# Ledger of designs, part 17: VH-VL binders against p86728

Target 1, 153 residues: p86728
Amino acid sequence: SNLQCKIAGGGELIPIRTPEYRAWVPLGEVGLNVSDSKVLIFAARSCFGAHILLQNNAEDFKNAVYEIVIGGMKNTRSGIRQCVGCKFDEWVKDKALNCRFFNYFWISWCGDEVWVGHGYRPPHNRILRYKYENQPVINAASVRSESDTYWAL
Below, E stands for the ipSAE of ESMFold2; O stands for the ipSAE of OpenDDE; V2 stands for 0.75 times the mean of E and O plus 0.25 times the DockQ between their complexes.

## First folded at step 13 (VH-VL; framework fv_ebrasodebart)

Design g4 (at its last look DockQ between E and O 0.76; V2 from the best seeds 0.00; counts 0 for: pae O 2.4 > 2)
Fold by ESMFold2, look of step 13:
Structure g4 (fold): chain C 153 residues (1-153), chain A 122 residues (1-122), chain B 108 residues (1-108)
Amino acid sequence: as target 1 above (153 residues)
Amino acid sequence: QIQLVQSGAEVKKPGASVKVSCKASGYTFTSYGISWVRQAPGQGLEWMGWISAYNGNTNYAQKLQGRVTMTTDTSTSTAYMELRSLRSDDTAVYYCARDYYDFWTGYYFDYWGQGTLVTVSS
Amino acid sequence: QAVLTQPPSVSVSPGQTASITCSGDALPKQYVYWYQQKPGQSPVLVMYEDSERPSGIPERFSASNSGNTATLTISGTQAMDEADYYCQVWDTDSDHVVFGGGTKLTVL
């Protein structure tokens, strides 16, 4: 919508399923390249715990990443943190996910902030916003989930 | 009511092994991990490692790698910790604890067993 | 692996406020958990997620985590609060659980 940054993808949405398991699924492996993009729009159908990792490169799961958790803590919180498993830098109460229906979300790393919102029209319905002074360049993304999750990316 | 009940005290000689049991009750055993934590006399708590009762995956403290084995028996809701090649400085109370993992907060221990004293002497 | 440093002991009079610190470089990025261990007993979780209190723990227990220091605070300290107290984090760099060295709280 009003963002002047490139949205990842642009082709047909890619269906992905992540069972309730901790392993990351790199989006590059399913054909979604984020290396020249600054915005990711996606849908998820899940009871809780949809995780998105923004990475400097596809092999980095620890040091140069942002983790966005949608519907964590049994679908009661969403947040942004700068390492997997560390304390959240910003979070809100949020019942974001639905077991029966797909809901849309967007993530932006355009400019010097990371934003997260509901829906498919960024920057509308932004729920999270955080500025990182040492923001890495994002070239890859991965997903995982706490419950069986269907994604459209 | 959630409980972790451990096997009784043991006295061992250096070089022997010990296997401590931890029987869980009052919750779905396969939904949580079990951590083992030891405490030498007059000393603090030392995490030894954990095991998932769901799939048997383990993670051991590096100083104990190669000497410790953790297992579970889901049919009896029991976790086991075996420590091999015992040394005198392995004398401690060994606790099992229910290992709550959450993707948001990480690992913590909400319920503890009563402890098992293992004495390594002679 | 992270290191958590606690003072070996803290003494307070009944009714006073006790503060037990836990220091370490991991604390700005990790949640802190606190355990109470009375003599001859197993540890009991008394605070989790930096500042949250489990059900059954008195409201006089509180905690915070700011900068490189986490603090467990017991207001209106009672004789039954005399115990050893341990802080704990999950060190995501090493993927290991780390405890502080423990603090003996004495209520005189």
Scores: ipSAE 0.447, ipTM 0.793, lowest interface PAE 2.3, mean pLDDT 90
Fold by OpenDDE, look of step 13:
Structure g4 (fold): chain C 153 residues (1-153), chain A 122 residues (1-122), chain B 108 residues (1-108)
Amino acid sequence: as target 1 above (153 residues)
Amino acid sequence: QIQLVQSGAEVKKPGASVKVSCKASGYTFTSYGISWVRQAPGQGLEWMGWISAYNGNTNYAQKLQGRVTMTTDTSTSTAYMELRSLRSDDTAVYYCARDYYDFWTGYYFDYWGQGTLVTVSS
Amino acid sequence: QAVLTQPPSVSVSPGQTASITCSGDALPKQYVYWYQQKPGQSPVLVMYEDSERPSGIPERFSASNSGNTATLTISGTQAMDEADYYCQVWDTDSDHVVFGGGTKLTVL
């Protein structure tokens, strides 16, 4: 169960800002380690395009285990893909982000499935799921955005 | 109206260098990148690389590494492509194109310059 | 680096449907873009994101992907459609843009 997995974030708020179209910001560099967690809870204030990268190698920003895009396509879609710039494996119509207010989200990678949901309470309000053939090892996470985005983790 | 206007045709000797310019207008130059694509006579399109007018980052085709340099002048909204150590097989029409990048769908080219013929001959 | 393979040429009679294929191992995971190039002119984007038409491109142009093959389809082909057509992807592995070899469409 996703509820039994250790949670990263959602405790002390670590503010992160990603200017639009800038480089990835590793969460580890801001004091958030996800290597021993299976759930990430975060909030984002953004107009569109909040990207979360789940990585096996903290130095690899190209071959991600998963990239989660929230509020992509000008805040009309959210999706999951296995590499940056690749076709999405799963996506939904979703107006997930708000330019003025922080919205909460959660990502879980417990077991063989990655789940994404709205809010700060897994496993509720699930919007995306992707099942991996083999359970990947996630040791790091990074964030980036298409618009000026503020994160709280 | 978005336009990319390239410099005129060039004739060069083997071993020389050529620098082609591409002046952009009709859009915010620093919000996009510029790609360079060449086409030898009777041949297909070959991507050479791109430069971001936003952050100055470049990405060159592997076969041109060490011979090509792409730059931008944001004050004039102009991109430059320099190709060094020219040889006969560098003879081609060289195009600049506006890079449209979307984190969702990747890179493509929605506007193109008129092309610049570069002839390399002894 | 990804490789995209296109047939060198395709011929159709006016009014017939032309199909131009683009094959490559990277196509299942990469978005495909198509360009039209008429003699002496610069390339023009005719399809993006596998199957979307830019503004100004006639509805007779369509595109689809299946497995390792992308297909540009021109229904009711007209003389003005005679041109070279190129497929293109961004190879996320190499971080390079890759063009197909191009297909010359002849309208008989």
Scores: ipSAE 0.220, ipTM 0.772, lowest interface PAE 2.4, mean pLDDT 92
ESMFold2 (binder alone), look of step 13: mean pLDDT 93; pTM 0.947

Design g5 (at its last look DockQ between E and O 0.63; V2 from the best seeds 0.00; counts 0 for: pae E 3.9 > 2)
Fold by OpenDDE, look of step 13:
Structure g5 (fold): chain C 153 residues (1-153), chain A 122 residues (1-122), chain B 108 residues (1-108)
Amino acid sequence: as target 1 above (153 residues)
Amino acid sequence: QIQLVQSGAEVKKPGASVKVSCKASGYTFTDYGISWVRQAPGQGLEWMGWISAYNGNTNYAQKLQGRVTMTTDTSTSTAYMELRSLRSDDTAVYYCARDYYDFWTGYYFDYWGQGTLVTVSS
Amino acid sequence: QAVLTQPPSVSVSPGQTASITCSGDALPKQYAYWYQQKPGQSPVLVMYEDSERPSGIPERFSASNSGNTATLTISGTQAMDEADYYCQVWDTDSDHVVFGGGTKLTVL
């Protein structure tokens, strides 16, 4: 059960700002370690394009285990892919983000599946799922955005 | 309007170097990259590499590693491509193009220069 | 490095539907873009993503993907559509861009 997995974030607020650019901000650099967790809870204030990268290697920003895009395509879609810049494996129509207010999200990788949901309470309000053939090891996470985005973790 | 204006045609001897310029206008130069693509007479398009006008990072085609250098001048919104040790098979029309990065789909080229013919002959 | 294969030429009569294919192992995972190039001119982006057209590109242009093949489709082909067409992908592994060999579309 996702509820039995250790949660990163959702406790103390660690403010992060990503500019409107491609550069990734590793969460480890801001004091958030996800290596021992299987769930990430976070909030984002963004107009569009909040990206979360789940990494096996903290130095690898190309061959990610998962990239989760929330509010992509000008805040009309959310999706999961297993490679930065690759086709999305799963996506849904989704107006997930708000320019003015923080919205909460959660990502879970407890089992063979990666889940994404709205809100701060897994496993409720799930919007995306992707099952990996082999369970990958996630040791790091990073964020970037298509618009000026504020994160709270 | 967005425009990429390239320098004029060049005629070079084998072993020489050529430096082609590409002046961008109509957009914030540092928000995008510049890619260079060449086309030999009667042949297809060949990607040479690109440069980020934001941070100056470059990535060159493996075939051209060691012979090509891409640079930018942000003060003039101009990109430069230098190709060294020219040979006859470098004869081509050289294009600069604006790199558009779509966070959803990847890189493509939405605006192109008019092309610069570089002729390498003895 | 990724390789994209296109037929060297395609011929259609006016009003018919033209289909230009682009095949490669990278295509199941990478988006394909399409460019039109007329003689003596620079390439022009005609399709990006799966079925998105830049402003000014007629609706008769469309694109689709199936397996390792991307297809540019031109319905109701007109004489003005005669040109070379190139597919292109971004290879995420090498961070390089790859073009297909190009297809000459002739309108008979």
Scores: ipSAE 0.406, ipTM 0.822, lowest interface PAE 1.3, mean pLDDT 92
Fold by ESMFold2, look of step 13:
Structure g5 (fold): chain C 153 residues (1-153), chain A 122 residues (1-122), chain B 108 residues (1-108)
Amino acid sequence: as target 1 above (153 residues)
Amino acid sequence: QIQLVQSGAEVKKPGASVKVSCKASGYTFTDYGISWVRQAPGQGLEWMGWISAYNGNTNYAQKLQGRVTMTTDTSTSTAYMELRSLRSDDTAVYYCARDYYDFWTGYYFDYWGQGTLVTVSS
Amino acid sequence: QAVLTQPPSVSVSPGQTASITCSGDALPKQYAYWYQQKPGQSPVLVMYEDSERPSGIPERFSASNSGNTATLTISGTQAMDEADYYCQVWDTDSDHVVFGGGTKLTVL
């Protein structure tokens, strides 16, 4: 994959909070447009269960999506899957999140694979990679969390 | 120990409504959802819907949309299911179950109430 | 609108291995769960997450989920295992819970 692709965002980091609940927060509604980007770099402060959905359509949460879960299973696993709630296509043991401090993460859909890593300098510290045969065009992203989470995007 | 205790059996006429209660004990009520599942005599299990005891969000089976209402009372740790416009084929045992949702693996039911027989007859 | 299909009955001799199948198009993508219901009783969870066994369920219970079929297996089947068995998935397309039709296990 080519991580020289455009990184989402163009100014000050956008702070958002997702309380513990199942609703998605569309990033376009808080001013972050990913439609001409291939990489998302962000920070999160959370005990567990930070969820990022990459979407073809901002109003569709079921089709043509990838869900990335960071610190799932009470902060013991991270994974990539092709639909919300389906079995993971790739996952690793990963204590990624911290209740007290922001940790940085990155997600790339540049090229023919989806990659996930720790830190703010992709492709360093990659923890996950998966190649999908027919990757959809990603035009939107949304977030939610299993625990009270502060994001900086 | 975790228990779900349901209200007693009811006999209703077609067109009436019924409200079944489910009192939870032995765990933090607001940490889990409650699903309702019914079983007609000699038949299998049919999921009716769930309610979050945390925020009151509901999701109802499509077959029952418009006829079912699920609520909770957190002060008494009690869930309620009301089924309206009863028909004879609504005769069933109605179960509440603790709805364990895991964002990794999905929904399943780890503890069940004893069941409430609702009979709908003319 | 996922559908889970189970055989209506399975018979085994005591001590033999019972195998109860659950077929459906959701099973390659979703975890399967199994419930036991003895006559006059509420269902009890006996397997979760395809193959995991809850505390208190005997080791003779096992399960798998491969292809379009989940299978509950009871080795060394005992008379007390005679019950109805239901498989279950979460259908993420409809966001609904779906049960199979149930299988009556008879131990003769």
Scores: ipSAE 0.203, ipTM 0.720, lowest interface PAE 3.9, mean pLDDT 88
ESMFold2 (binder alone), look of step 13: mean pLDDT 93; pTM 0.945

Design g6 (at its last look DockQ between E and O 0.83; V2 from the best seeds 0.00; counts 0 for: pae E 4.4 > 2)
Fold by OpenDDE, look of step 15:
Structure g6 (fold): chain C 153 residues (1-153), chain A 122 residues (1-122), chain B 108 residues (1-108)
Amino acid sequence: as target 1 above (153 residues)
Amino acid sequence: QIQLVQSGAEVKKPGASVKVSCKASGYTFTSYGISWVRQAPGQGLEWMGWISAYNGNTNYAQKLQGRVTMTTDTSTSTAYMELRSLRSDDTAVYYCARSYYDFWTGYYFDYWGQGTLVTVSS
Amino acid sequence: QAVLTQPPSVSVSPGQTASITCSGDALPKQYAYWYQQKPGQSPVLVMYEDSERPSGIPERFSASNSGNTATLTISGTQAMDEADYYCQVWDTDSDHVVFGGGTKLTVL
């Protein structure tokens, strides 16, 4: 169960803002370390294009483990891909984001699969899955967005 | 219906500049970008660059950096491409194209202008 | 930057299947797009995201990607399909759009 994996955070909510089409914001820089966790729960208020990057190296944004896109294609799709800007390995039709309200999401990488779901209760409301060929080592995470996005982590 | 209508043919001398316009209609101009692609006579397609009509961000082909400037006028839904220091090998048909660009799909061109012939000759 | 290689020409008889290939190291990671250009006309998008067909494009047009090769397939080729075809990718490394050299499809 994903609930058996350590969840990043658990303290006070850390507010993050990512202006549209700007650079990645490393979560570590705002005090959120995911290196010892296997689950990330977060909220986002966004019109479209909330991106989460799972990284092996906090300073490497090109060779990330996975990029999760929530509410892509103008909030019509969500997906997982192995590199920034490349084709998606998995995607679904999904109107996941809200311009006015925070929606919650979770990402888990416990074991040999990455899962993405709606809400703050893994493993419920799963929407995406990708099975790794090899167990990934994720030591950092970053966020960016296509629209002005507010995060709560 | 979506349309991109470009300005007319141009004849220029070497060293001169040319500015081609591309008027868009049938869609929300600021929701997309505009790319410029040129095609020399009997040759293939060459991407020149891209501009976002949303925020004005540009991305130019490396070989044209310093010589090309792309702009948009949102009030008229018109994109402009200026190419400076023209030389004979700049002779080509220049196309504007609606560029559907986001972090999901990257660059591709779903609607094209009719093309503008630019002839550079002494 | 990335390079896309296409055969200069492909010939097919009416009603037969035409296959146009596009090879490049970027293709395993980047979506391929295909354009048709008839003589004296502007290019027209015929396939996007490797294998998706825009509205208005006949079903006889299809595309696939395998390894470093993208393939545009035209089944039941018609005389009207005679044109130049270009593949295209976005190279994320260079942040450049790259076109193939183009393939002239002749319908015999």
Scores: ipSAE 0.550, ipTM 0.872, lowest interface PAE 1.0, mean pLDDT 93
Fold by ESMFold2, look of step 13:
Structure g6 (fold): chain C 153 residues (1-153), chain A 122 residues (1-122), chain B 108 residues (1-108)
Amino acid sequence: as target 1 above (153 residues)
Amino acid sequence: QIQLVQSGAEVKKPGASVKVSCKASGYTFTSYGISWVRQAPGQGLEWMGWISAYNGNTNYAQKLQGRVTMTTDTSTSTAYMELRSLRSDDTAVYYCARSYYDFWTGYYFDYWGQGTLVTVSS
Amino acid sequence: QAVLTQPPSVSVSPGQTASITCSGDALPKQYAYWYQQKPGQSPVLVMYEDSERPSGIPERFSASNSGNTATLTISGTQAMDEADYYCQVWDTDSDHVVFGGGTKLTVL
């Protein structure tokens, strides 16, 4: 392909803190709009359990979504699932997070797949891919975490 | 060796309350949650609720909402379950069980206490 | 409001294979877990994450989760396997833990 998918955000990174087991933080409410984008690049500092939800509607936390979990199972697995809390459609062993330092990650929903990777240069270091059964329409994203997490989005 | 040791059997009258303790050893208490599960005589297992020893968050079975309180004391690695306004149909063996509290695997219970018989009779 | 349905009892001859089913609408999307309870004893986890076996559980125990049905299988069944068996899921719709009604395995 000669075309590139648009990356959400730009300029200064938006700092967010999610305390453990708190409500979802909609990224639109903190100034990050993903509706015209197909890629999200971010950093997180966390011991485990960083959760990113890709949503058709900012108010829908249950249906027509993709949940990406980075460093689940106490920082031993990362995965993609099509509903909050359901079994993962794709997952890998992955010690992705660090309690002391920020690590970078990216998520892509351009083309016909959802991809997840490490670092800040997609498609490098892709760890997960899931081909859509039905093409999603993603207009919003939200974050939360199982442990106290600092995000730079 | 991971162990959960519960307090002894109790006999109560209707309207009273009971508080069952569950002392954990052999693991980092604050890294897991504790579920409480009861079993009436001749019946199956009934989940009562869960508490995170990590942050104190609770999740109670809807049937028991308003009558049950679960707490932890991290300094003694002990979980407590208090059931109030006891009725005769609360007669059961009450188990504590260690459970995960992350959103990957859901809840499951890898180590169980020995059970505490609570008898509610007039 | 998830419901897990198990047969009330299963009988098997020693050395044969026992199969205990657990049916429910949550099973396509949720992990199944299995517990053994002998009379007068606490439950013991015997299978987790649909098909994984904890350390110390004999290899004759296996499990699967396909469609609306999870199945616990015991090959070479022994008299000491006689117990009640419960399946369990986390029902994320209600945010409750749900147990099946239990199956009494009799080894005759």
Scores: ipSAE 0.304, ipTM 0.766, lowest interface PAE 4.0, mean pLDDT 89
ESMFold2 (binder alone), look of step 13: mean pLDDT 93; pTM 0.948
OpenDDE, look of step 13: ipSAE 0.090; ipTM 0.745
ESMFold2, look of step 15: ipSAE 0.259; ipTM 0.754
ESMFold2 (binder alone), look of step 15: mean pLDDT 93; pTM 0.949

## First folded at step 15 (VH-VL; framework fv_ebrasodebart)

Design k1 (at its last look DockQ between E and O 0.68; V2 from the best seeds 0.00; counts 0 for: pae O 3.6 > 2)
Fold by OpenDDE, look of step 15:
Structure k1 (fold): chain C 153 residues (1-153), chain A 122 residues (1-122), chain B 108 residues (1-108)
Amino acid sequence: as target 1 above (153 residues)
Amino acid sequence: QIQLVQSGAEVKKPGASVKVSCKASGYTFTSYGISWVRQAPGQGLEWMGWISAYNGNTNYAQKLQGRVTMTTDTSTSTAYMELRSLRSDDTAVYYCARSYYDFWTGYYFDYWGQGTLVTVSS
Amino acid sequence: QAVLTQPPSVSVSPGQTASITCSGDALPKQYVYWYQQKPGQSPVLVMYEDSERPSGIPERFSASNSGNTATLTISGTQAMDEADYYCQVWDTDSDHVVFGGGTKLTVL
């Protein structure tokens, strides 16, 4: 169960803002370390294109383990891909984001599968799953967005 | 209907600059970007760069950096491409194209202007 | 940056199937786009996201990817299909748009 995996954070919410089409914001630089966690819970207020990067190396933004796109394609799709800008390995029709309100999401990588869900209660409301051939080692995470996005982590 | 209408043909001397315009209509100008693609006589397509009509962000082809400037005027829904220090090998038909771009699909060009011939000769 | 290789020319008889290939190491993970350019005209998008047809493009146009090769297929080729065809990708490593060298399709 994803509930048995350590969740990053758990304390005070860390606010993050990502302007549209700007550089990645490493979560570690804002005080959130995911290296010892297997689940990330976050909220986003965004019109479209909230991106979460799961990284093996905090300094590597091109060869990430996974990129999760929530509310992509103008908030019509969500998906998982293995590299930035690559074809999506899994995707669903999804109007996940809201321009006016924070919506909650969770990402888990406890095993050899990456799961994405709506809300703040894994493993409920799962919307995406991708099984990697090799167990991912994730030591860092970053966020970026296609529209001006506010995050709460 | 969606249209991109470019300015007329240009004849320039080496070392001069050229500025081509591309007026867009039929869609929300600021919701997309504009790419410029050129084609030398009898040659293939060469991407020159991209500009966002939303926020003005640009991405230029590396070999043209320093010589090319792309701009937009949202009030007139017009994109501009300026190429400086012209050389004979810059002789080409220059196209503007509406560029749908996001982190999902990247760059592609769904509507094109009619092209602008720029001739560079001494 | 990525390189896309196309055959310089392909010939087909009317009614037959034409196949135009585009090869490159970036193709397995990057969406491929195809453009048709008739003589004296601007390019026209004929396929996007590997295998999707824009509105107005005939169904005889299709595309697929396998390994490092993308293929544009024109079934029941018509005289009007004679044109240059270009494949294109977005190279995420260099953040550059890359075109293939183009293929001249001749309908005999």
Scores: ipSAE 0.035, ipTM 0.711, lowest interface PAE 3.6, mean pLDDT 91
Fold by ESMFold2, look of step 15:
Structure k1 (fold): chain C 153 residues (1-153), chain A 122 residues (1-122), chain B 108 residues (1-108)
Amino acid sequence: as target 1 above (153 residues)
Amino acid sequence: QIQLVQSGAEVKKPGASVKVSCKASGYTFTSYGISWVRQAPGQGLEWMGWISAYNGNTNYAQKLQGRVTMTTDTSTSTAYMELRSLRSDDTAVYYCARSYYDFWTGYYFDYWGQGTLVTVSS
Amino acid sequence: QAVLTQPPSVSVSPGQTASITCSGDALPKQYVYWYQQKPGQSPVLVMYEDSERPSGIPERFSASNSGNTATLTISGTQAMDEADYYCQVWDTDSDHVVFGGGTKLTVL
């Protein structure tokens, strides 16, 4: 009934702050390795624009990447796209983020699709699902934000 | 009401410089960028570059790198474009445009100045 | 850097549908924006985000982006629609803005 693939981390949550800027923070550099995992569960406190990049490797921001934007367009849309900055392949109306409180989210690349949802119990509360033409090979992840954001990963 | 008002027409000789101003009003100047776009007589639109009014960062079209300088004055909500070493083929109408940027949609230009004719004649 | 190709001109009769194309390799991955420029005037944004219409633009304007071609469509074309039309993308690889060469729409 639930996703059966390995969840990244499994230890103490890693706190990260991303100020308003476009620079990516590679999760491997802060101690979270996703290379043997298929699911990422995390929390974020943010007004809008939480970005998560799934990557073949930590230095690849162009090829074999999938960008998930939670609370884009000033916290009115969430979506999945297959390159940084390109148009979205799938998106929904979504007021996902809160300036004052942490909300939980999950991302799964288990199987041949990328799924995104609210909460901490995948596959519950899935909001996005997209099957890319090529199977994703994900070994790294990075985060950034459009507004000052606190993460627990 | 959002407006971009540009300085008046100029006539220059080859080798001179020109500096065009763009006065913004009706919005928070530091929240947007300003792009400069030129149009030679009978020709299409050519993007020259942009500047962030927030931090002054610039991005210039490769063709113009080294000849163009873009600046802002946040106290007057004014953007400037200076083009140096003018040539006859720099004769054009020069537009400033408010550069809307969002991580979702990318760059586009929702408000344009009236244009400034710069004539370079030898 | 991306290149956007437009036909130099399109002619239609009043009341007919005009189609203005914009072709390029960047189009499958980029949002397309359209601008109208009437003689002696500044450009005006008429379509954004591939197919969305700004407030104040008549409903007869529509647009699409499919494959390597984006199309601006004007149904029920009127004499006031005579203008030059430009497509535009942001080329994320070069971080440059790119315009098409422009299309002169003539309503006869």
Scores: ipSAE 0.297, ipTM 0.736, lowest interface PAE 3.2, mean pLDDT 89
ESMFold2 (binder alone), look of step 15: mean pLDDT 92; pTM 0.943

